# Ledger of designs, part 475: VH-VL binders against o27280

Target 1, 266 residues: o27280
Amino acid sequence: MDSMNVPEVLEIKRIVEESESVKTFIFSWDFRREVRPGQFVMVWDFRDEKPMSVSLIDPVRSEIGISIRRVGEFTDRVHGLSEGDLLGIRGPYGRGFELMGRDILLVGGGIGMAPLAALADEATARGMRVDALVAARTADELLFLDRLEAAGVNISTCTDDGSCGFKGFAHERLLTLEENHDMAAVCGPEPMMFQVMRILDERDVPAQLSLERYMKCAVGICGQCCLDDTGFRVCAEGPVFWSQELSRVREFGRYRRDPAGRRVPW
Key: E = the ipSAE of ESMFold2; O = the ipSAE of OpenDDE; V2 = 0.75 times the mean of E and O plus 0.25 times the DockQ between their complexes.

## First folded at step 21 (VH-VL)

Design Bh10 (framework fv_bamlanivimab; at its last look DockQ between E and O 0.90; V2 from the best seeds 0.87)
Fold by OpenDDE, look of step 21:
Structure Bh10 (fold): chain C 266 residues (1-266), chain A 119 residues (1-119), chain B 107 residues (1-107)
Amino acid sequence: as target 1 above (266 residues)
Amino acid sequence: QVQLVQSGAEVKKPGSSVKVSCKASGGTFRTYGISWVRQAPGQGLEWMGRIIPRTGRARYAQKFQGRVTITADKSTSTAYMELSSLRSEDTAVYYCARDDQYEGNFDVWGQGTAVTVSS
Amino acid sequence: DIQMTQSPSSLSASVGDRVTITCRASQSINNYLSWYQQKPGKAPKLLIYAASSLQSGVPSRFSGSGSGTDFTLTITSLQPEDFATYYCQQSDDTPRTFGQGTKVEIK
């Protein structure tokens, strides 16, 4: 077994076209290396390396899926790959989601649904009741609806343009839902997560949120993903945080650090 | 539930082209693909290709590469299969089927379109 | 391409019989194997996916087993409506390929 810190060159087994901008790459995986929803891997295309969330965990088939949104040069190259091509994968890293209770609420926006889709599979397999609020800008950007339905998830959709489901933002839709859950898992644009967290806090619903920051080493050494005031490293103490932890993070929902370490607003 | 409704039977001459439509009723394709599968009289099933209507990207079996074109119109929830340079061997029932990208199974089928190629 | 070979090509059975159809892949396909039922003049109907998962609405008398290269479709007690042709299909690789079919006829 290779060290978790050494990239393993893996063949792309299959590619699922989730949307125009999102593809899921499926790989064979040795499950002696455990992976949890909410954890991430470093994907290496032999030129650059980027952190990506695991969106599929299938111990039966010994496969994992990594969903990647096309947003830049690296992801553009990866999206140009075909089945049978190779990628380097190292990990998994970070703290994943912790499931508790019987009823769970998932709130996801855009590519943020990737780790939540994996969590949904685990939750439903455990016999939990899962409600998912899936948000996107448009109907064509809503992700994983078919997977979620197949898993028995109760889905509510939200789109900015109203092309599917509730017209508006996820936190607005959440306000219209009166039901409380034992736990919530949230992942998406940080402004969305910030608003959703506030609502869940007011409702006394324990919540876990997955943050995205610029990551370089993934092993808590370089400090590029450190959060202000707390010193939390997203790659080590996260990317999944409890709402209580994030309440101590001044920058959450307000700004982030760019690759140069400069503060940039959301 | 989604149903797939195909266009009617076609009679074509050798060398001509045929275009079969497949319309989704009762819903949209979402992230599913649409595969085309044909079946010659008394024969088995043969996969021709697939399109992901959401993205418009299609893949074809090598046997039909260059001769088949699969397209989709999201606005009308309709997929199309055009086969050119028709031969007598192309006489078959052509099916469209909903294609699960994860499982690779076909869980919803059209009723089939009979295409007869004869002089 | 992955070749799928079914056995037998045809069989005769009576109502109430246990029927077993096998499908062999030319290479390992994990559990990416589906079974279909087709009646004359009709489109195929999905019965089993992922080698052993029963499609919604399909009677429990149908079951699938196997992994790797060898798969089996079993009908525990054949019913009159089960006389048809059955196909296996691999979805591990493109192009998707089918077995040649097994015709289940009335004895």
Scores: ipSAE 0.917, ipTM 0.951, lowest interface PAE 0.5, mean pLDDT 95
Fold by ESMFold2, look of step 21:
Structure Bh10 (fold): chain C 266 residues (1-266), chain A 119 residues (1-119), chain B 107 residues (1-107)
Amino acid sequence: as target 1 above (266 residues)
Amino acid sequence: QVQLVQSGAEVKKPGSSVKVSCKASGGTFRTYGISWVRQAPGQGLEWMGRIIPRTGRARYAQKFQGRVTITADKSTSTAYMELSSLRSEDTAVYYCARDDQYEGNFDVWGQGTAVTVSS
Amino acid sequence: DIQMTQSPSSLSASVGDRVTITCRASQSINNYLSWYQQKPGKAPKLLIYAASSLQSGVPSRFSGSGSGTDFTLTITSLQPEDFATYYCQQSDDTPRTFGQGTKVEIK
């Protein structure tokens, strides 16, 4: 649609309080603009604009949900809003997840579980068996457990502090899980995704991973979201990449860049 | 398997307050809310408000704003509803119910607490 | 506030009858509509959510339909245990509101 690059001002219809730090904002949405799990939108609070993952896609109700973690000035302002308040939304953008086979593994860390919750809904609606490994630092930060359970997803949890499920990192828990999936979808902290990708590659499980990078235009023309050595633009060729695409990327899992473009360890 | 068990019946005088408890068992609250719904004798159902125990945030129907306080204690898996400045028209059965934040329906209900306000 | 109006207020029926109850919202609520059954002295029991989805453990003789403003609960073959009061409830907007109820009685 011609208006995809201009924010549409939408009313917040409902706010779901997922945790003390995460809220899902639900909007009416015209599904002539199709949305797929793994795509993102740019959220505008009339001062600044940030990329956010779509976590709920409901064409029947004509609604989308955007899950936002409070981590800074912009997200603090958005978390202060109420139902009936306005936000600008442009998009969706990017390449979403593709489903294959009958058995899918989801591995999500923190807010990375948001696009995977949308994917879980689609997978279960297609009759796939869905296993989810949901990771967080603490039990109170595990996201979407009730929603995934209601959808029939088989859930395993891990927490850094051991307050719920396996005590440890997602890749450590993954080593102890059954190895019979047709594909995997992974989203979370990049060091976690790197470790999980290595295990899945060793097991010959096709994997798709969702990356985050700094974005300005969201349509692939400014170059701010490019990956080292490949020229992949996260907003255009991603944010979802196959593991084989990422295996050729020097920076993945090894360092990040600050706002000035300097390499910084994870 | 999740059950909601409410405190027992109360008889109150006009102008006083009542506090009803609602204890969840068979699991934690996680992201579910706890709503309060009342039913006067021979009347229908009326939503009063809800709390999200994970965050401690409550919302109230405008009719009850200022008279109702809904709280929760995660450590005991118990929600509370306090109604102040009681009047005879507050005589009702008060239910707590598990509230799905996405659907907004009530799939698990407490047994109800009868509150009678009379002189 | 969204007003929910049920019809009829009461009805008499025999075992085996097909029963329909309607619910009208004062504005569109999409499919954010639930149906409950309540027997005397008991808490309400969820039957239908999202206008047409059957709650787990509810007999298949119960069904729901509609979207927007007009909704119907249908019992295809009334059983002795179905004599009760039925309520619709919208959850599209705050406050959540209920219809006034429909009492289904033995003829």
Scores: ipSAE 0.810, ipTM 0.906, lowest interface PAE 0.8, mean pLDDT 90
ESMFold2 (binder alone), look of step 21: mean pLDDT 92; pTM 0.947

Design Bh11 (framework fv_bamlanivimab; at its last look DockQ between E and O 0.93; V2 from the best seeds 0.88)
Fold by ESMFold2, look of step 22:
Order: C-alpha cells, then sequence, then structure tokens
Structure Bh11 (fold): chain C 266 residues (1-266), chain A 119 residues (1-119), chain B 107 residues (1-107)
C-alpha cells in the first residue's frame, strides 16, 4: 500500500513510558508500506498534525513505534491518550539513513536518539559493530539505553550536569572516543549536530544527520520545511542529509524558524 | 545483572494490610517496570499490577483495583506493593519481577515474600 | 482479559522423552508469548520469550513455536533437572495473564 496524503486511523496498541517527558506509541503496521530508519510520519490527533520519527520498526510483529516528547499543546494532548485510543498516521516520508561498512557511530541528543534506536536495531541485525554516544541534560533524560544495551550496542553517555557518564556536551565527549568508524549517524539539537558534524568532517568520517523543521504537507509541496540558500525541503530531500549537503546550508546550526518562517535563536 | 531482593515473610491477621518491598541491586530501574505477581499455595501465577518507577505511573489488575497500591522510590531503587483488607485467600507468595515495557516478559524475579493471613 | 489455557495440566515422562506443552490464547496475541519454568520453592525462570526466542543460558533442548492463538513448548530430550511446573504468559495486553500451569514429573 502506497502512502497518500490521507492519514490512516490506527489504534494505539501499546504505550512505552521512556521518561517523564517521552512516550513511545506502538501501532500495528502493514509493511507493504516499507519503513526505513530515519524516515518520519505525520501524526494526526484529529485537530492538528505533526511530524514524528519512527523509533521501532518490527516487521516480524508488524509493528512500528513512534516516540514523542511532550513539548507543547499537540504533544500534551497525545500524551494524554491511552492504549486503545486512535491516532491518524500518514507516511512514511523522507529519506532514511543508509548503512555502510562494518563500524558505525551513532550520536544522539535527547529525543534525537529515537530514529537512531531504530537504526541501531537494523545495524546490529546486519552484524555491524555499533557504538552509540547518547547525550541528555540529565541522567533521567537519557533515552533508549536499555534497548541499545539489549541489542549489544557499545554505549557511551554524557549529561550536561554529569549525573551519568561524561559531564559535558556530546561533541566534547566525541573528541575522547576512538576514531575508527566507517560512518556516523547523528540526530539531536541542531547546535549539537553542527559541532559533531565539524569533528566528523575533520576525521573524514562519512556522516548522515537528521534535521527537524516545521512541516505541513510532508510531500515537498508547501515549502514550510525549506532550508535557506539551497531550497532543500527537509520532508522531501531529507530529513536525513549527508554532512556534505549540509556544509552548503548557511542556516544550519545558526538559527531556527518559527511557524511563520521568521528566524529565531536556537 | 540486576537482582531484585524482597522483604521478609509476614504473618498477618484478616482485615489488616501488608507492604512488601522490592529493591534493585546491581543497577537502577531505568525504563523497566516492576510487576507484582502472587501465587497461592498449590496454585498458579496471578499478575496484580505494575509500576514504571521512572514515571511513577502504576496499573492494576481489575481484581485488585481498590485494594492494592504499588509505588516506587527512585532514590532507593525500591518498589513497594501494599495489599489492604487482607483475607485468608490472600495467603500467597508475592513476587516482584522486572517488566520489559516492550516485550512484557518478566526477568529477573525477586526471591518471593511469603504472606500468611490467619486469625 | 486474555485467557490462557494450557494442556495438559500434568504429565509424567521418562528421561530422554520428547515433551510437548500447548498453550492457547482466547484471542490473537501475535507472538507476545513467554514461557517460564518454576521448581518447588523457587521463583519462576524465563525460558522463552516472543514465542520462540531462547533466553540466554537456557539449554537448546527447549524450543517454542506458534503465533496468534496456539503455542507450543517442546523439550526434545527430557533431563532429570526438567522436573518442574511450566507456565505460559501473554504480554500482548494488560492485564498480563498466565496459563494455569503444566506439572512435568520425571518417571
Amino acid sequence: as target 1 above (266 residues)
Amino acid sequence: QVQLVQSGAEVKKPGSSVKVSCKASGGTFRTYGISWVRQAPGQGLEWMGRIIPRTGRARYAQKFQGRVTITADKSTSTAYMELSSLRSEDTAVYYCARDDQYEGNFDPWGQGTAVTVSS
Amino acid sequence: DIQMTQSPSSLSASVGDRVTITCRASQSINNYLNWYQQKPGKAPKLLIYAASSLQSGVPSRFSGSGSGTDFTLTITSLQPEDFATYYCQQSDDTPRTFGQGTKVEIK
């Protein structure tokens, strides 16, 4: 079944409480609509619609998981739902991550770890060696550590407050890790991704980074997800970009845009 | 390598309550749940409820709704189950078990706490 | 509530025998089916999860199969240490529910 611009109404099968602010919603999914790590879906609560990353892809059980951080009115309403309640899902959309080589580094900040958890599952299933740098403000906000551990991922943690692992930012911890990876996948706060991208570029490590922007149509028509100067649409040409593609984007790491398209500080 | 260590056996009178503790050692709760399962003498296993210690949210089997309260203290890595208005039929071994939120299996289990309700 | 029905309630078998225990769910549970072994005076021990995945440290003579509503635990060569009661448990829905148990006695 091809994706259309009409949401399919699906029942929430299970809710996993990842943290005080993050829940994973699990749905039955017909994998004739293929899903790749790094792709996103539009989640509709019958009032509004927002893009969310897929964090679990399980063709054996015919299930997907979508991880959602409570950050505003829409996500607060979704977090108030229970198993058995309905949500609309359209997609998947966008370009996912490509795996290559034998050794992969994942660098995730906060909810950005969600698509990387899905990628980690695929990478370990292929027999790759997976290292993950998982970053958050505090220990209680570190996500997916139990899933990564169970998958055999080698985990390094950092927290801003030092409550777990390295005290400091992800890019600072990255400087202390071995430089022996064939590729990297990065997702998190854009300032973090910019700093991590610079280090990986200096190391000549092919890197793919997943961006978040405001989205409306998700199919590349409305222009709400566009990046300055390139015309790249995050929903169509991304959300996953190679570091070389992003090196030509002036806005990356410098500012964000509100729903009206105005520049605001990160 | 997390282990669950439960509080010791208890003898209670009908109408009273019991509170059983379950302490994690060798790690913290993280995102795992803690389920409580009881087993009456010579009987099978019966799920009572579960808490997610990281969030403090609990769910209960309908049979026990109103009589059981499950709580957790993250600072001590300890979960608690309190069963009130005890009856002789509540005589059982009470187990805590780590509950994987995704798979829903129970591993590891605590050693069990025998609770005897007799007048 | 999803009712889990095990068969048989008990059985006797000799060392080396092939033993089969069946578990049926009152509705489809996909492969959200777990098997436990419990010896007298001890806590249950997880053997099989996701219907067919062998828990670490469990001997390869144990296997699980099935999906949907019908599931089977098989011991291909019964050993003296396999005397125990075996439980299935569904984890597709809340409340989690167990089968009534199957007691396996070694002759």
Scores: ipSAE 0.801, ipTM 0.904, lowest interface PAE 0.9, mean pLDDT 90
Fold by OpenDDE, look of step 21:
Structure Bh11 (fold): chain C 266 residues (1-266), chain A 119 residues (1-119), chain B 107 residues (1-107)
Amino acid sequence: as target 1 above (266 residues)
Amino acid sequence: QVQLVQSGAEVKKPGSSVKVSCKASGGTFRTYGISWVRQAPGQGLEWMGRIIPRTGRARYAQKFQGRVTITADKSTSTAYMELSSLRSEDTAVYYCARDDQYEGNFDPWGQGTAVTVSS
Amino acid sequence: DIQMTQSPSSLSASVGDRVTITCRASQSINNYLNWYQQKPGKAPKLLIYAASSLQSGVPSRFSGSGSGTDFTLTITSLQPEDFATYYCQQSDDTPRTFGQGTKVEIK
C-alpha cells in the first residue's frame, strides 16, 4: 500500500473461532507497514467500515489477525464470511501499547483481550514475565487462553458466574493478588477498566488502558471520538492512554458518546 | 495435560453406520478443535473433518461431505464422528486429535478406533 | 486441495546415521507444516510444528526446516526408537492433507 488511508483489499486466509461470538480473521500483511499491539485497523466489508483491534502480529509468517465480536449488522455480515473471501483493511491507526520493565500485568475483559493477546506475544518474545488476568461473563467467553498459555503467560481467570476461576469481576480478583508489576496493560469494558485503574494507581503500578469509542474517520479529523474536556481523540492520541492521561478525562468510566454525539451511560 | 480416549473397535456391515466417540480427560478442549483422521490398513493418513466443540461448528473434507457427521458434547467433553453408508473401503483405524486452530497441528491423538466393514 | 509429496517413500538406515526426509507442497504453505512419527499399531505423534518448532518432549536430534513449498525433517543421529513411519502435514488450507509417509527401516 502506498497510502495508509487507502483500504487494501485482502483475502481472509484463515478464520479462528475464538468463541461463539468472536472470530479471528487472519490476513497476509506487508510489514513494511509496521503495526503495534494496541493499534487498530479499519475493516471495510464494502458496505460499512468499523475499527477493529489487531490481535495477532506475526512478522515471521507476514500475517496479522483481527478479532471481531459479533454485535451488530456489520459484524454479522463479517461473521458470515468464509476463508477466501475479501475484506478491505486500512491502517494501522492510533497509539499502541508501550512495553517497559520486566514484569507486566495484563488485565482484559471479553473482546478487550484481543489487543492484549498481541501484546502478550511481543512481551514474551522480549523475555518479559507476563501475568494475565482474563475476565469474561462465562467460561465459554474467556478468550485467548490457549494462545496465552502457549506463549508462556501465567493466567488467572475470573468469570461473573464463577464457571471458571474466580467468581466475580476483574477488579475484585485483582484485589486478591498482592504482587506488583512494573507496568500494566488494560482493555475491556470501561467500568472494569476504571476500577482496575484505581487499584493500580493505589499500588503505584504504571498502567496503560485502551479505550473504545465511536470512530468514523480514524485519522483525527471528524472529532467524533473526542473525549470531553481534554480534546483527546481516541483514534489519534489513543486508543491506548496512560492512567495519568485518563485521570483528566471526566467521562472515563462514566459515560460515552453515541454516533449522534449524545451522552450514553455505561 | 489433555488425553483423548476413543470408543472400542467396531465391526459393521456394508450400508450401516458407525459412531465413534472421543472423550477428553485431564482437561477441556477450550478453544481447540477436534479433528478426525482415518488410516486404512497399510495406508497413509486422511483428514475427514473437524469440529470446534466450543462453538459446535464443523467442517468436512469434500470426500466425506454428506456421509460424515461430527458432533460434540461440551458437558461431557466428548466428540463424535458418525459415518454412514459404510463400504468395505471404510475399513480403517479412525483417530481423533486435538486441533490447534492457529497452528493446525494435531496433538494429542486418541488411541484410535478400528472399524471393520465386511459382509 | 494441497498435495503433499514426501521423499523417499522408504529408506534403510543404521543407528547413528543422519536421516533426511523431504516434503514438497503443491503450492506455498508458508511455514504451516507439521511432522509426525507413527509406530506400528500406535497413533501418530507430533514432532515438529510451524516447519521448525520442536514439540515439547521431543528429542533435540529431530529438527525441521523449510518454508514455502520445500521442507525437511532431519534426524541427526538415528536411535533405535526412531525406526517408524514419518508424515508431513500441511495446515495452511482446508482440507488438511498429509504426505504419503516415509518408512525408516533398519539397515
Scores: ipSAE 0.913, ipTM 0.949, lowest interface PAE 0.5, mean pLDDT 95
ESMFold2, look of step 21: ipSAE 0.787; ipTM 0.897
ESMFold2 (binder alone), look of step 21: mean pLDDT 92; pTM 0.945
ESMFold2 (binder alone), look of step 22: mean pLDDT 92; pTM 0.946
OpenDDE, look of step 22: ipSAE 0.913; ipTM 0.949

Design Bh12 (framework fv_bamlanivimab; at its last read DockQ between E and O 0.96; V2 from the best seeds 0.90)
Fold by ESMFold2, fold request of step 23:
Structure Bh12 (fold): chain C 266 residues (1-266), chain A 119 residues (1-119), chain B 107 residues (1-107)
Amino acid sequence: as target 1 above (266 residues)
Amino acid sequence: QVQLVQSGAEVKKPGSSVKVSCKASGGTFRTYGISWVRQAPGQGLEWMGRIIPRTGRARYAQKFQGRVTITADKSTSTAYMELSSLRSEDTAVYYCARDDQYEGNFDPWGQGTAVTVSS
Amino acid sequence: DIQMTQSPSSLSASVGDRVTITCRASQSINNYLSWYQQKPGKAPKLLIYAASSLQSGVPSRFSGSGSGTDFTLTITSLQPEDFATYYCQQSDETPRTFGQGTKVEIK
């Protein structure tokens, strides 16, 4: 499962338009290279290579899907591709989510719903009860709602502008939800994840969080990584971390770093 | 449940255009597409094109490229198909259908709009 | 474009019969195959998607099988409401294409 050291050139079989800014690219995949929800791949457009989360894992069709938000030059170029065009894929990499119990809560913000959509498919296939709290700035940016509904997931939504569901932040909506889950999986903007993690910890709900900035560390892209003052090399274990692992990281959710390495408030 | 309701039957002259509406009730489009499929009398089904209302992007079958325009209005949950330069062989029932982007199947379908092109 | 060939073009059957309709794709379409039922004057109705998955609300006497290029729709105990025309449809590639139909008539 760690065997893709060189990119394999794969044809784009299908492109799903998830929103104005997000597309899911679907590829044939040989599942001798096993893929777990929460793992990522490196996507190579023959000029640059970036880590991307897997959002669809379909062993029956021998397909995977990779959801990509348009945010810059690389992703603009990839969004300009058509079905039949080629991309290089390395992976999968990283530690995926683990499922436990019978009732799972998913909390996703924006593109953070991508790995959670893959997890939802696995959880429902195992017969688990799945609740999802899906957050975005607007209704048109809520991702994977139709796919989650088709899978039998119970959805709550929140939007910054109130255009769909609860008007406000994911953690505010979470406070009004039942406290009946065996575990939670969380992915989205780091400030959201920090607030959600605190609530889940207070409720004694085991939680796993997926952090984008630690994705590169899981592949060794950033080299010898130590997080904050702890000396703890958490990057070897990412991008998915248990909340207990992450609670020891002072930087998480409290500040970020500029290119010079200085602390900057969120 | 989402239902698709189409505009009523039309009789048109050759060379003119027709615009058929397809309104979703009981829900919004979200990430589903709206496809248009036609069926000439006694014939099978023919896919014409699709729009993704959330993004406004449409695709057309090559046969209809340049003659068909598919649009959507998210605020009214309505899609439209306009076919120009009508000919007698365009006489058909025109269906809209909700289009699953992942599976590519059609469910539900509108009730159909009969379009007759005659002098 | 992927050509979808159905057979037979029509068949006559009695209530209670087992009916089998086949559909062949001009190239492999994985399991991206759906089946529809259409009655005169009505819109098509989705029966089966992903080759073998039964759509919600469709009676269990309908089943689908196959992958790649060869697919089958089976009705195990034909009912009076099942006399209709049946279409297969591929969704592996754009444009989506349909078979020409199989008319199931009362014997």
Scores: ipSAE 0.840, ipTM 0.920, lowest interface PAE 0.6, mean pLDDT 89
Fold by OpenDDE, last read:
Structure Bh12 (fold): chain C 266 residues (1-266), chain A 119 residues (1-119), chain B 107 residues (1-107)
Amino acid sequence: as target 1 above (266 residues)
Amino acid sequence: QVQLVQSGAEVKKPGSSVKVSCKASGGTFRTYGISWVRQAPGQGLEWMGRIIPRTGRARYAQKFQGRVTITADKSTSTAYMELSSLRSEDTAVYYCARDDQYEGNFDPWGQGTAVTVSS
Amino acid sequence: DIQMTQSPSSLSASVGDRVTITCRASQSINNYLSWYQQKPGKAPKLLIYAASSLQSGVPSRFSGSGSGTDFTLTITSLQPEDFATYYCQQSDETPRTFGQGTKVEIK
């Protein structure tokens, strides 16, 4: 295995509290190992290992940020860590987002905003106009708003309960927006992404979507993250897919496979 | 544009406690923190601690641990700093400031609250 | 704790002068350094963040440079309203720490 596949033990430099359930862990990073928005790393707490999206890429400071949502035992342990503590990081892996055009629309839900925040930074740095539709269940769960605003991103918010911005789902808000963009990047709950993709396709807006699947090896060997029919490996051919690719994936927006390989609906 | 407005000047006796408020106007805290910084007369700036109102988690400088309590009420967009067991050395102007979690800079600042501890 | 040392502690200058203030950190803080201006009886005002980024609304005569341990605040042409005390502040580690301040006085 390449040295890239061996976890490097890194110190947590800083912890940003994004919400009650989301923290961003910042690490020093050797950018001889390039990382792109949309790629992921494997985070190892010396007991278990999980894939996590990179939410901050800062070549100037030689730092990366990994945003982690507290959802289970592994993330519970990680959220219990402090600055100065250690984690194992290997990667990056997967296909990241590709930027094109001058205007980009970001549509994110919940923790799905993590890779999009990194993409926003890159896009703005390139002088692109960035519009972001940020969705969450409640106002307190909206992520990265301040960071995005600071970067010059035009933000539209959407909350299920209407506590901030548009009351409803992201795709519903999107329907109210008539402006077209050169491309779109989407990440969040798969049902959301499915609906958003349909709208974007109808509008003939090229779209990339980041999928989440159960991963083990992250190197396209174990097949745990394979998508049905196509055989796409989310860790290798993804996690970022073009809408045209996902149109071939029958399970997209409908179901996923759990660690046991069973089909489970979204 | 967010502004921070602090409570008025306080005169306290040694051994007592003081609680200073810091209210955000023109917006909410969102993901920002609120740091408290004090400045004794003719002296420099001293960081006391920080709270992330969104999560309610606070961190303190070791010097003040056990004696300072920083809290926040999201519903009123107000942060509080309570300092107990006051000493004459605690006489200072106390500032609240919005704390950027990524950059760690402070902007904007409250107008300051003068706290005088005297017998 | 990271110690921040400013130099000089005070300086006298005239309107139009170039003023340079330095700040040294006891350890590398990358570019997590901010500069503040404070006038008597007023709260500090952010001038520079990330060592060299000018805060919105701050005159262009203010600039910051440096990385690692050594940082500099420069005022290219001192204006009457610039007579004040300036502080550097590191945000690399907790606790946040400030320099002792540099008082810029009228010559």
Scores: ipSAE 0.934, ipTM 0.962, lowest interface PAE 0.5, mean pLDDT 96
ESMFold2, look of step 21: ipSAE 0.820; ipTM 0.909
ESMFold2 (binder alone), look of step 21: mean pLDDT 92; pTM 0.946
OpenDDE, look of step 21: ipSAE 0.912; ipTM 0.948
ESMFold2, look of step 22: ipSAE 0.819; ipTM 0.912
ESMFold2 (binder alone), look of step 22: mean pLDDT 92; pTM 0.946
OpenDDE, look of step 22: ipSAE 0.911; ipTM 0.948
ESMFold2, fold request of step 23: ipSAE 0.835, 0.831; ipTM 0.918, 0.918
ESMFold2 (binder alone), fold request of step 23: mean pLDDT 91, 92, 92; pTM 0.942, 0.942, 0.943
OpenDDE, fold request of step 23: ipSAE 0.933, 0.933, 0.934; ipTM 0.961, 0.961, 0.962
ESMFold2, last read: ipSAE 0.818, 0.832, 0.809; ipTM 0.902, 0.917, 0.902
ESMFold2 (binder alone), last read: mean pLDDT 92, 91, 91; pTM 0.945, 0.941, 0.934
OpenDDE, last read: ipSAE 0.931, 0.933; ipTM 0.961, 0.962

